# Designs tried in a protein design chat: VH-VL binders against Mitochondrial intermembrane space cysteine motif-containing protein MIX23 (MIX23). Part 1

Every score and structure here is a prediction.

Target 1, 196 residues: Mitochondrial intermembrane space cysteine motif-containing protein MIX23 (MIX23), of Saccharomyces cerevisiae (p38162)
Amino acid sequence: MVDNRRTFTAPQSLLETNLTFPNDEPSLTTITVTRERCVDPSLIDSFLRFLRHGSDDIIRQKLNNYRKGSINGKNKCKEFLKQELYPNWQIRNNIISFCEKEAAEMKNETDQQCGNNKKTTAEPLIDARIDPYAARERAEKQEAQYKDWTKVTEWVANNRKIEQILTSTTEGILRQNCEQNNDYLKEFTQFCKDNS
Structure headers, positions and changes below count from the first letter of each chain, unless a header shows other numbers; antibody chains aren't numbered by Kabat.
F, E and O stand for the ipSAE by ESMFold2-Fast, ESMFold2 and OpenDDE, each averaged over both directions (binder to target, target to binder). V2 = 0.75 x the mean of E and O + 0.25 x the DockQ between their complexes.
Where letters were taken out, [cut] stands.
Atom coordinates printed by the task and the answers are left out, and those that the model quotes come from them; centres of patches stay.

## First folded at step 5 (VH-VL)

Design a1 (from n16 with heavy chain Y102R; framework fv_namilumab)
Fold by ESMFold2-Fast, scan of step 5:
Structure a1 (fold): chain C 196 residues (1-196), chain A 122 residues (1-122), chain B 107 residues (1-107)
Amino acid sequence: as target 1 above (196 residues)
Amino acid sequence: QVQLVQSGAEVKKPGASVKVSCKAFGYTFTSYYLHWVRQAPGQGLEWVGWINPYSGGTNYAQKFQGRVTMTRDTSISTAYMELSRLRSDDTAVYYCARESYRDILTGYFDYWGQGTMVTVSS
Amino acid sequence: DIQMTQSPSSVSASVGDRVTIACRASQSISSYLNWYQQRPGKAPQLLIYAASSLQSGVPSRFSGSGSGTDFTLTINSLQPEDFATYYCQQSYDYPWTFGGGTKLEIK
């Protein structure tokens, strides 16, 4: 079996932004996401926090900076969305989607293994009457595989919820400072389709 | 637990307006787009438009532009679709449907209201 | 608008049969295609999203395949509750559009 891996790098605009974290927390600018890291997401959480801190959390400051830097009547909001915000949202969503796809594969693999064990009687030595310790170890291993899937699925659901809250909050701010009647989430989905 | 409950059947005269409601239960109303889809008797499904319950933003199919208005009331988790200048060919069951996404790019309707029959006859 | 064409418009089948329904888009929609089932007098119900992803709670006898312009819904070993009308739907570009439907009838 070959493990899936994918490397994500923060947008260039964010890498050039002066960011300060309390207590000298290390900032991660690039991360390789793997199934193992979806199960233990501490590194992914740090990377997502870095992306969120450098965009949605300081969006009012970002918009003010673009406002002050405008020349020749350029659309400051459009530039910010295309160059900074949408690329940032896309990376975050792609990371969550990677772990979501990994979770689906984990469940399918576990379900198939369980089905094969039920259909075949080719494991007589794992019978509790013959070797109760091996039988217990196998049951605990199967439960552990489902626990990993459950953990990743819950992490994905939680981060999808966080993204929805952040996106809705940011959209409200964009409506106040940019185009009031534009749907920024639908514009973002189109951005992703055009830039895939 | 998630449920969309629509208002009852309506009979209208040509030229009148109809306002259909869709009340959401079992989830955060402002977290999902709501779409309206209609189906004329014996015909297929036709997309009418969507509303973003958080912002109130809307998008309508060109065919209905100028005749349809979608609104919502977040205090009672209810979305509305009002169709004006009704014609006999507007006779249809009107459904509200929730847009879900596993990946924000992959939209699909995971829950539908029971439908509201709107009959336009003289 | 993206036009969705389903084939056949109707099909008669028996319990236990394998049934396939085709859906064709007038332009490439990648994998942004969903399948819905509608029983008489009821609202549609989601079966498959993103061309091939089975919705939670939907029986494994349903499967979807395809990408670009050509898509297929397969029902392996038809059950009595499967006699319904099936619709494909593109979610690639607005307006979202549906196929004309395929009515699956008991033989």
Scores: ipSAE 0.013, ipTM 0.584, lowest interface PAE 7.8, mean pLDDT 84

Design a10 (from n16 with heavy chain Y102W; framework fv_namilumab)
Fold by ESMFold2-Fast, scan of step 5:
Structure a10 (fold): chain C 196 residues (1-196), chain A 122 residues (1-122), chain B 107 residues (1-107)
Amino acid sequence: as target 1 above (196 residues)
Amino acid sequence: QVQLVQSGAEVKKPGASVKVSCKAFGYTFTSYYLHWVRQAPGQGLEWVGWINPYSGGTNYAQKFQGRVTMTRDTSISTAYMELSRLRSDDTAVYYCARESYWDILTGYFDYWGQGTMVTVSS
Amino acid sequence: DIQMTQSPSSVSASVGDRVTIACRASQSISSYLNWYQQRPGKAPQLLIYAASSLQSGVPSRFSGSGSGTDFTLTINSLQPEDFATYYCQQSYDYPWTFGGGTKLEIK
């Protein structure tokens, strides 16, 4: 089971929302995340932007719509959180976590290749005195693998920072428009545990 | 660079209250939850509660509900734990610990304060 | 509350030994389990989070495994600095709870 992939589908609420993107960016309703896509994250970035734009970026608008609801609309904030916001946050977190786990595996694989001098491997040892070009090609390939690991690790770190900023901003808005004393991040964490 | 520095040891009589401080250095104070964990002499670790430094929200273990109050002052990056109506069995080292936020599903204590010994004796 | 049971409560070992510590939860906690090391007179330090993830700066001789209710911390080839007390901790549900601790002593 060495090659992992996971398919993520945007929540139905986003599919029914008419979102306008700068520069007419395409909207993705489903994405299959693989190691290759963590390394070249253009499609993942587009999908995350779609999820973020359809939730946190327009949260005031969504809450105003819920607040303007009918007389029997008590606890509309709770419905919004459990039906739209928390599922959206969970998908984003799961995508980032997938790439984080792939990065860890990539590092372990590369460390084994570089640290083991191929002592017990099936592949023959490359002796630079006999074939200096093959030795150089091998070193370049190992260096390229660390480069990919570095790219994914930086991408994960950057997206964790983005999520932290978005979550903090959204939590402030929720405290102003919904329950003032509720800890939304801790509630979200429990939501994920209950729905995993 | 990240460091949590706690206030010094306290000796209190039964029935008194104690307020322990935890000052954060080297990171954005409001970005991480802070927990309090205590350890009686020769005993194991016991969770007391957490505070969200951004909102001021708190959650306490039922055992301490009504006796513990956690607060913070964001202007000086300091969290406080006040425990009232002290009993002899409250004698313990009290630690503050930072919960990592970046893995939002997996909470863990990546940095701990040095601990504050609170002794309750007559 | 979720009860965490560690075994053994103490173990005597020599430098170079492999030591295994077990931690059992009273209900399923998925992979929300952390391991800490505490040296005498010092604050605990994180070793492993999410059952099997090694904290940065922690030697590779430490490893964690398990999911659900049964978890294991393994120390391959003990070093002198490893003689300490080890605690497991669940972060699945509040209140967060710790195991009773396992004291590693020099033999």
Scores: ipSAE 0.182, ipTM 0.686, lowest interface PAE 5.1, mean pLDDT 85

Design a11 (from n16 with heavy chain Y101W; framework fv_namilumab)
Fold by ESMFold2-Fast, scan of step 5:
Structure a11 (fold): chain C 196 residues (1-196), chain A 122 residues (1-122), chain B 107 residues (1-107)
Amino acid sequence: as target 1 above (196 residues)
Amino acid sequence: QVQLVQSGAEVKKPGASVKVSCKAFGYTFTSYYLHWVRQAPGQGLEWVGWINPYSGGTNYAQKFQGRVTMTRDTSISTAYMELSRLRSDDTAVYYCARESWYDILTGYFDYWGQGTMVTVSS
Amino acid sequence: DIQMTQSPSSVSASVGDRVTIACRASQSISSYLNWYQQRPGKAPQLLIYAASSLQSGVPSRFSGSGSGTDFTLTINSLQPEDFATYYCQQSYDYPWTFGGGTKLEIK
């Protein structure tokens, strides 16, 4: 669907911060995500990098700044989580989920066109007797039709892995600097359900 | 490859405590939450709680709050559930189950232990 | 707590039949619903997650649908190994809760 699109804007706290990227890339503060941009994710990658750089990558600096003037570190941590970190994580996860849903739709469209999905785990029958060139042509055509779906699915899997590493690292830092016994990931999932 | 292996059956008297173990094989123990689910004989499934093996953080169903304790030992990839002040209606098969995620928000149990029968009788 | 109601509690069917099991949540749970199969004396096994996603290795005759409060599990061509008890489970809010189960019996 060419008009299936969603616009994402970075949290206000990041818009007020002058961030410097290692390779001097321009900051992208708003993005409209579409299927074509999931397939060619250069702009999405830049936006995710901006979000990650302005939150998880500088989490220690953010927490130190909150603690600097606060006699109640618990209250300041809570404010940071609700107003900066969880909104940032939610936007990143929503972008990845958008492309994941687009990939699922692409697969459904391609499956409908090809009528495939027979025995994917079974050994393929080689019919040299009937027409080996036609069999090869059909296989190559089927692979080509799933190319975009494969690209988006791999991109999604990679970014889910990046998010897992980042959130796990950040959670460790939060346990050191905020509530030691709180499960921040479960708190974040509840935040998302309440703010969806 | 992925497998959850639980300790053997237990018979306890009312008022006693029981500690069930669940040893994980074939994956990184600290990368997945482990939940405990019980099933009384001939009855349905009831969620007890979860433990985060990375942090040791836990969450328990209100019904079990104050009677259940979940712990883990990362050196042997083993999670434990201890239930105290046992009653006859705690008689059930106790399962451990691994939580996997569709998109970080959507959890489900992809692997289950074989279950541990806990019988509470006088 | 979110209450999960399954209907029917039992269903009798023959091999080759199409069977549909319903699951209703007491409040909207979006698509945070999973389906499990339990054979007698065995641990439950995952069939469907996120309302409609088929678990790897599960036969394609199983499918799930629904969102919000009403969900269905469909078995399009029942096989002998499918006679078991089926449970729905919400993962929207803690405590996670299961339906009462639907026992699929030989007619």
Scores: ipSAE 0.021, ipTM 0.609, lowest interface PAE 6.3, mean pLDDT 84

Design a12 (from n16 with heavy chain Y101F; framework fv_namilumab)
Fold by ESMFold2-Fast, scan of step 5:
Structure a12 (fold): chain C 196 residues (1-196), chain A 122 residues (1-122), chain B 107 residues (1-107)
Amino acid sequence: as target 1 above (196 residues)
Amino acid sequence: QVQLVQSGAEVKKPGASVKVSCKAFGYTFTSYYLHWVRQAPGQGLEWVGWINPYSGGTNYAQKFQGRVTMTRDTSISTAYMELSRLRSDDTAVYYCARESFYDILTGYFDYWGQGTMVTVSS
Amino acid sequence: DIQMTQSPSSVSASVGDRVTIACRASQSISSYLNWYQQRPGKAPQLLIYAASSLQSGVPSRFSGSGSGTDFTLTINSLQPEDFATYYCQQSYDYPWTFGGGTKLEIK
């Protein structure tokens, strides 16, 4: 087993913004994501909140600033998308994806250890008729070992739903203020493929 | 649970138009892209295009540009594909398929309609 | 357009055999590759997505591997219900394209 770690840094455009939260929460500009932090996601939640607050939550303001900030302004929406919004979405999705992949690895490890994997099992079979206490202890241990996996899996599912809602809302605003017939989600996926 | 139900078989003359429907059940219709894929008898699968049921936005393969139109009606969770100026080589089974995502970026078709046979003959 | 080439176009096998099907992209598609099974007269059904991820409900005898341009679908210990046509499909760039299909026939 190798301990997997990945460090994420907020986009440069966001680092230049003086962001404030309603309850004066500290702003995180960088985070190292690990399996332990996927299980206890307090710091990840703070970092995602920081990214979301500095982009989607203020998108109307960002678009207006791009228009007003340049005396030679042309297609400001395209600049905003490529320099701020898509990099921000990419980082958020990469963090969620990291924890999703960690959850899959956790399940594989637990399946192997608890004997749920058909090919590999590390523990002997226990007959409850012979030793009901050992069987009960094994069942309780297996339940406990899957707790972290289920926790991370549910966290991933919830954050995917949050991203879908934010992306759809932001897309609606972009269609009103930029190009009406552009599919911004498909453009974003192409951006990620070009920049991965 | 999740199901895509398509309209019945159609027989058309060359030059006519055909409109195939695909009704979605068991999920939020506007949350997933719907694609159309066709298969001529004895041949492989060919991608036609997609529609975003939320926005109504579409993307069509260049081969079908100017002949295909994809629409949807959110009130009845139904998507439509209309193909005009039909030729004999448009004879195919037309499938609708729901796009789901892995890592939000990696699309794949997790559910398919049963297919609609469109026969173009004179 | 990204061209997808499958080999072989058909293969004859017996129940219990290990079968491998190859798929090659005309350019790198990373891991944006899916595998579908189509039984005669039926719609295609998803087997593998993202090159190697097994779809829920699909038997574990199916596995996918590869990245970049070369991909493989493997069926360990072939079962009677596996005799079907198999298609690879890239989702890297539009238009999305499919391989020509591999028909798996009973020996």
Scores: ipSAE 0.332, ipTM 0.735, lowest interface PAE 3.8, mean pLDDT 86

Design a14 (from n16 with heavy chain S100P; framework fv_namilumab)
Fold by ESMFold2-Fast, scan of step 5:
Structure a14 (fold): chain C 196 residues (1-196), chain A 122 residues (1-122), chain B 107 residues (1-107)
Amino acid sequence: as target 1 above (196 residues)
Amino acid sequence: QVQLVQSGAEVKKPGASVKVSCKAFGYTFTSYYLHWVRQAPGQGLEWVGWINPYSGGTNYAQKFQGRVTMTRDTSISTAYMELSRLRSDDTAVYYCAREPYYDILTGYFDYWGQGTMVTVSS
Amino acid sequence: DIQMTQSPSSVSASVGDRVTIACRASQSISSYLNWYQQRPGKAPQLLIYAASSLQSGVPSRFSGSGSGTDFTLTINSLQPEDFATYYCQQSYDYPWTFGGGTKLEIK
């Protein structure tokens, strides 16, 4: 199962800073992501909170000196993006993508077992007009077998929405404090292509 | 339901300009990039450019630089593509297409408008 | 510009067949390759993105594979609604470019 387990470490820039969390929560700087942890994502959620707290949540504090679009600060903005912010965004997106891929594999495995793919499993057809009780019982059994897949798929969808809100908010702040006409999300995409 | 609704067919003379609209329904207009892609009769698909509805920022294919302008009006969730100095080889169906903001790493068009036929004839 | 070449230009098949369509990029595009379906007079519709990721709502009989320069779209157990033209598209570098299309016709 080498391909079903991956270890992530927080960006070097984040490991070198002192971060404080509300209520003295334990900080996670490294996590091994597995299918089981995608299903029960409490540790992944803690790790994502750590990454988000050390970047997007404090972005205004980091960019306070760039508010007026100073020419003197433009090179430092670019350095911050490439050394700190974009690596942070990349790790968060890689974790979510890992669980998304695991969800797809879980669905394929469950489809094979339940005979949802009629070409690979010669499961008898049940006509609801003839036997509605058998049709309902089969549907309920199939739904139960897809429970973990549904849970992971919903977690992925939720975290994609959280990332969209965070990165869009951060981009607005970057436009105010760095280059106004730069598309930071497109620049991040290029960063990922160059560093994948 | 997500849909992109484009303006109706246009017939123009060479040298004129055309402005095509694309109105978005069923989603947050500023959360997705909008691209324009054209298809000439009997030819393949050709990318024209994109606009970020949130910022108004644009990126155009070099072939169209200086002739195309993309704009948007967030109050009515509508994007526009204006192509000037029209030539007969600009005759094509012009599509608007949506690229997800949150999935920008991969880049793809998840929803397309129905297309607007632009005919340039003397 | 990155050139995208599709083969074959057309293919005839029957319902229930497995169909394979190939797409080649003139340079490495990693996995930044998408597949679209288009019926005559209609807009294209997304099937596959990032070379192998199935778009939500698209039937599981569609699958994509490949990386670098060579990519494949496979339709397992062809259905009547699958007879259309298929396009590959690279999103690696601007301008984004499309293949010439493969027309899938009923045999």
Scores: ipSAE 0.471, ipTM 0.746, lowest interface PAE 2.7, mean pLDDT 85

Design a15 (from n16 with heavy chain E99D; framework fv_namilumab)
Fold by ESMFold2-Fast, scan of step 5:
Structure a15 (fold): chain C 196 residues (1-196), chain A 122 residues (1-122), chain B 107 residues (1-107)
Amino acid sequence: as target 1 above (196 residues)
Amino acid sequence: QVQLVQSGAEVKKPGASVKVSCKAFGYTFTSYYLHWVRQAPGQGLEWVGWINPYSGGTNYAQKFQGRVTMTRDTSISTAYMELSRLRSDDTAVYYCARDSYYDILTGYFDYWGQGTMVTVSS
Amino acid sequence: DIQMTQSPSSVSASVGDRVTIACRASQSISSYLNWYQQRPGKAPQLLIYAASSLQSGVPSRFSGSGSGTDFTLTINSLQPEDFATYYCQQSYDYPWTFGGGTKLEIK
């Protein structure tokens, strides 16, 4: 494909949350995720923070509102999960997955280039014991070719860890305020399958 | 090594304003929420509010709403807390403290500044 | 606001003693409870987060337990540097609130 891209739009429920951000920041309502933006993820980071802040960070407040004046919190919890929380989690996971797939493609492309250079029979092998400067220059050039892949891979790993911590924390809150014995992660996985 | 370094002690008259600074070292300033907590002499700890250094977004305890303003300057990795219309019962040590997790709000304060004594007296 | 009540307000103990400090929340806070140590004239220091998780660099003689409304901090075999004031803090709901503190004094 010539250009991989995917557009994500924040749920209307998030826009109603009244979050505060700098006025000169790019729009947080819609983002088009591209390979270039995975490499320089400032806009993606802003969008993910917006999604996280408008859901998991304030989940206690949202659930308290659902319980307020309600005799049966279970029904209100299920509504919140399907209308707000699970859609938010799905968008965040899809963004991270997009960049993960882009990183894999970047590695394959770089491996092909570096593999071709290694197989060049006309170029002699550089021995670091004889010429440390030439060996270092070659290592630095090869490392530079993997720089973008390394950056995206580290970003993906960091954001998956953030998602794991947030999901675990949110599940604890859901167990305390909704159904105690429900497997929310399994329910979310089923939500994703039903809404793909 | 993570360190939060606060500005020096202040003595103010009732009705004045005070601005306390907190400079961050040893980590990415915009990646962690910062909190402000105060402690009056002989009293316990009281949460004032937080700021997200990335976005500039803030959340203040209701009792300080309208009197407190939290800001930051990312170019010098410094957060500020300004408290206005000071009263004698605002006399306290004011601490800044870092939220413990990268890019999320948990309410666990893993690193604290040394504190800034603010004395309000006539 | 969620009210946090610590008991006792002060306790006298000797080096080598086992000390237990209690913290009660006015409503269920799950495991969102943290413990801090404050030495005179110093900033508080995180000891335990999420009720029972020991912060990196904190000695293993410190442990936390409890969930819901009742929590305990235990120091198993007091050392001289442990004489300080201890605070519990809930991170369940805004505003985040602290207990009144427990001062640990040399007997």
Scores: ipSAE 0.006, ipTM 0.481, lowest interface PAE 11.3, mean pLDDT 82

Design a16 (from n16 with heavy chain Y108P; framework fv_namilumab)
Fold by ESMFold2-Fast, scan of step 5:
Structure a16 (fold): chain C 196 residues (1-196), chain A 122 residues (1-122), chain B 107 residues (1-107)
Amino acid sequence: as target 1 above (196 residues)
Amino acid sequence: QVQLVQSGAEVKKPGASVKVSCKAFGYTFTSYYLHWVRQAPGQGLEWVGWINPYSGGTNYAQKFQGRVTMTRDTSISTAYMELSRLRSDDTAVYYCARESYYDILTGPFDYWGQGTMVTVSS
Amino acid sequence: DIQMTQSPSSVSASVGDRVTIACRASQSISSYLNWYQQRPGKAPQLLIYAASSLQSGVPSRFSGSGSGTDFTLTINSLQPEDFATYYCQQSYDYPWTFGGGTKLEIK
């Protein structure tokens, strides 16, 4: 549909925590993600930082707090995963996936407009050997049309890399402080299916 | 260009073990789960297990537990499946396949290796 | 395990025909159903994921529908390159399971 948008709300557990972000940055409890916000991701970046700060960045502290209230530390690890960490990871991944899907649609739309799709081209081809100035001008115009797609694709790649680093670090801490012989990423995937 | 390239065909005797490789090209190897799926001649597809290339974590179908081991070498972007105590009914084409991460909620196998024929005969 | 039942096991059809293949799960799998095409001597290729989402590069004559336990793959206006075996797969829960396959043959 035109103007795809999706609203994300921080996990309930995070909203009840009085977090202080460095530099007195305001916390966001809800964000509406749109294609335009994927292109200019300043608000998305702030929301992702808020989510990351309230979970992965302080995971050792979170686990210690859960253990203190627990008769069985392993049961509290599972409660932390289900109530805080996995909801947090799900929201972050869904935001990045939204922008990834938007980027794919942007590329498809631009490909059709520029005639890179052989079946949908409406404009005649320009032979650079015959008219190099017209060919260069057209190439520059086409490159400009892909500018937003390139921005979103790079942003997605960067945030996937950040998630990979955070997730691997967090998984190591979970293996050290909870169940060592468990694949938390695959458990997270099952959590998402149950809570979609 | 994303591509998964598997090792060549193997012929083994019952009781032996086989190790199949799957080398990944064109993407970040550690960012996607890799699955192994087999297909006996003229039969359908059967899931064997998966490996998380980042952590080395694995999960195997109950039927293969105790006989299969999945590993990876991140320095050469290669995953391995070793199947031990081979039986004649292990004769199959073994595929590696990448689990898509477009949306963590989908889990389709978007790219497949060409397959490795493993023949177990006396 | 979640069992996937595919029907029919084989279909004979002509170029230009509309073909439908059914897939049933032994329990609800929501929309976590994928369809694959396997041509003789080749690896399977992803056609449809999440029950109805067309994989990039796959012709629009392929479509998927359904949710819960009942799913359908439809091929509108069959082409010569479509004669292959088709598999459904649930990606809802471990172990991943496939349907028995439907072989699409020339009439």
Scores: ipSAE 0.006, ipTM 0.497, lowest interface PAE 11.4, mean pLDDT 82

Design a17 (from n16 with heavy chain Y108A Y111I; framework fv_namilumab)
Fold by ESMFold2-Fast, scan of step 5:
Formats: sequence, C-alpha cells, structure tokens
Structure a17 (fold): chain C 196 residues (1-196), chain A 122 residues (1-122), chain B 107 residues (1-107)
Amino acid sequence: as target 1 above (196 residues)
Amino acid sequence: QVQLVQSGAEVKKPGASVKVSCKAFGYTFTSYYLHWVRQAPGQGLEWVGWINPYSGGTNYAQKFQGRVTMTRDTSISTAYMELSRLRSDDTAVYYCARESYYDILTGAFDIWGQGTMVTVSS
Amino acid sequence: DIQMTQSPSSVSASVGDRVTIACRASQSISSYLNWYQQRPGKAPQLLIYAASSLQSGVPSRFSGSGSGTDFTLTINSLQPEDFATYYCQQSYDYPWTFGGGTKLEIK
C-alpha cells in the first residue's frame, strides 16, 4: 500500500475574483485529496463546484471582460485560455484522475485479498452446506469490501460526464467569440502535456 | 447502442481515389473526435489522421499530407476519408475510431468501425 | 516519430497462465499509452488507457503498468477468448504510433 495524497490550489485568477454562491455556501481555495476524501467526496465536490462556477459557468462574462479591456480581442482570448480556463480545466481533470487511480488501486488490493481466500479451497463449500447463514454473511462481507471502490468509480464516471458537458458547451462559446476554426480541446491537451 | 458503421470493400486501380464512409449511431456525433487508422494485410496498425466533426477541423499524418482529405456531414452523422493517387502499398483495412471524450488527454479509441478493405491492384 | 517496440512478437501460453507483454517508447511519453486487443478478422478493442486505467467492461484479469518509456500489459489467469494480437499505442505526440503487435497463441 502507498499513502497517496495531493494538494490542489485554485488558479490565482480565480482567487482574486469575488464569487457569491446560493445559500452562502463556503468555498475552498485549497484542498488535499486523499483516498478517504474520494470515498466521501463532499469537500472535493465543493472544490469542483467552486472551480466550475468561477470559469465555465460564467464563460461569457469572462470573455466580455477580456474584450472590453483589450485593444486586440483575439490576443486576449489566447491570454484568457492560457491564464485562466486551461489551468482550471487541468486542475479539475487532475482531481478526478487522482480518485480514478485510487479506485484502481483499491480494486487491485481487494482482488488480492479475495484471491487469497479463494486459494484456500473446500472450506466455503462445506460451510455453505452446514451453515447457509454464515455463508451468506461471508458473501455479504466480500461484497462490502468492494463498496468503497464502487462508490469512487461511480463518482468518477459522473464527474467525467459533467466535465464533458461543460467543456463541450464552453468550446461552442469559444468558437462563437474567439477563433471559430481553432480546436480548443486539442489545444487544451497540448497545454496539459506542456504543463505536466 | 453506440457503434460506427463503415462502407463496403473497394477495389481500385493505381492512381485512382477512394472515399470511405463511417456512420455514427447511439451518441452525439459532434461531441467526439474521429480518427482513421489503417492496417495492411498481416501488418500492424498505422494512424492516418483525425477530424473534429463539430468544426470540420482536421490533422493528418505527414506521410499522407496532400493525398488524404477528411470531411463529415453532420445531418447524417457520417464522416468520410478520401485517399487519392492510390498506390499498391495503400492496400489495407481502413478503420474509423472514436476518441474517448472523457479521456481526450489519453487519445484512447473506445469505439471502432468494422473496417473497410481497400485493395489497390492493376 | 516516436517508435513503439513490443516484445515478444509472439508468445505461446495455456489457459490459466499469467502472460506479460512489454512495450517500449523511443522517448518519454509519460503515461500517454493505450493497449488494444485484436481478434482475427475483427477491429481492435480498447483494454487499457493512460497506461494503467481499465476500460469499462474489460475483465479485471487485464492490467497495465509503467510510465515514461517502459510499459507492461499483464493478463492473469489466461482465458480461451484472450488468444489474440495485442497492440500498444502512444498518444503523446503526433503522429500517434502503434507497437508492432504481440500475437498470443495457444500451446
């Protein structure tokens, strides 16, 4: 087992922005992501909402602000992408990816434990015949060992879908308000390779 | 169900052009990049290029630059790859493949067409 | 172009065996490596992405590891349906390139 954790900090551009949330919800500007926090993702969810609210959710306002303060709107779009939007997308993807890798390790660890039990053969068969309640409890315990893995895997899948919807919507807006023929998603992937 | 369905096998003479189609089913056509990958008989896989169905933007491997053209028709969720000035060594199965959107950073192909055999012979 | 080298080119194994396939990149590709399975006459199928992430629906007996230049695909307890050709692929830099393939054959 490895004690994995990673600390993420919101982009400086976002930290300088006064954001208000419905119901006066607290915002986190820094979070340490751990396996325990992937399993109980309330703090991660709050941090992701903060990142999303300060970028994709207000993308039109961000682009208008850059254009109104600019002599050359095309150059300001590139500045916004490099300084605000792509860093924000990268942090969100890295958080989701961290929990995805943790889920894979959890699955492997549980598989190893269950594999060792299966190598000790005959006992489960005899136990089921003479005590079906004990056999059921053993099966329920084995299923319970995968509970956390299932929970994290479903959380990852859900957040990947949210990211897909947000980035797809934002790309459409960028094509309308910046370079129409630029491939923003491929540019973002190159940004991640250059800044990893 | 999510699937990519390609056009049927083609036999062409050297110097001709071939246009292969790839129709998408079960997902939003414009939300995923489509790539073309070929495989000569008994050989490995070779990347040809990609198209963004939303914008029509493309990127081709340098080896095919000037001979390949990728297009799409959003109204029928179909992508096309046209390869011109065919040579005998262009004989291959041509696949279209969808790049996973959730894993766009990794460039993984999660859905593949069944392949189209293109034979170039005199 | 980034060269991808797979070893071995072919391997013979029996059902229940543990099989390991290696893939080496000519330069560092971080974790931008994917693994595919291709059965005769069929299109390739994604098994592993980002070097170690299992694709949804793929059996857990498949696993990937490695980073940088050296990568491994492992199949624990080989099944009859696993006899196929396996390819690694880098998506770090264009053009994207594939390994030469490893054919897994029945003993």
Scores: ipSAE 0.208, ipTM 0.692, lowest interface PAE 4.4, mean pLDDT 84

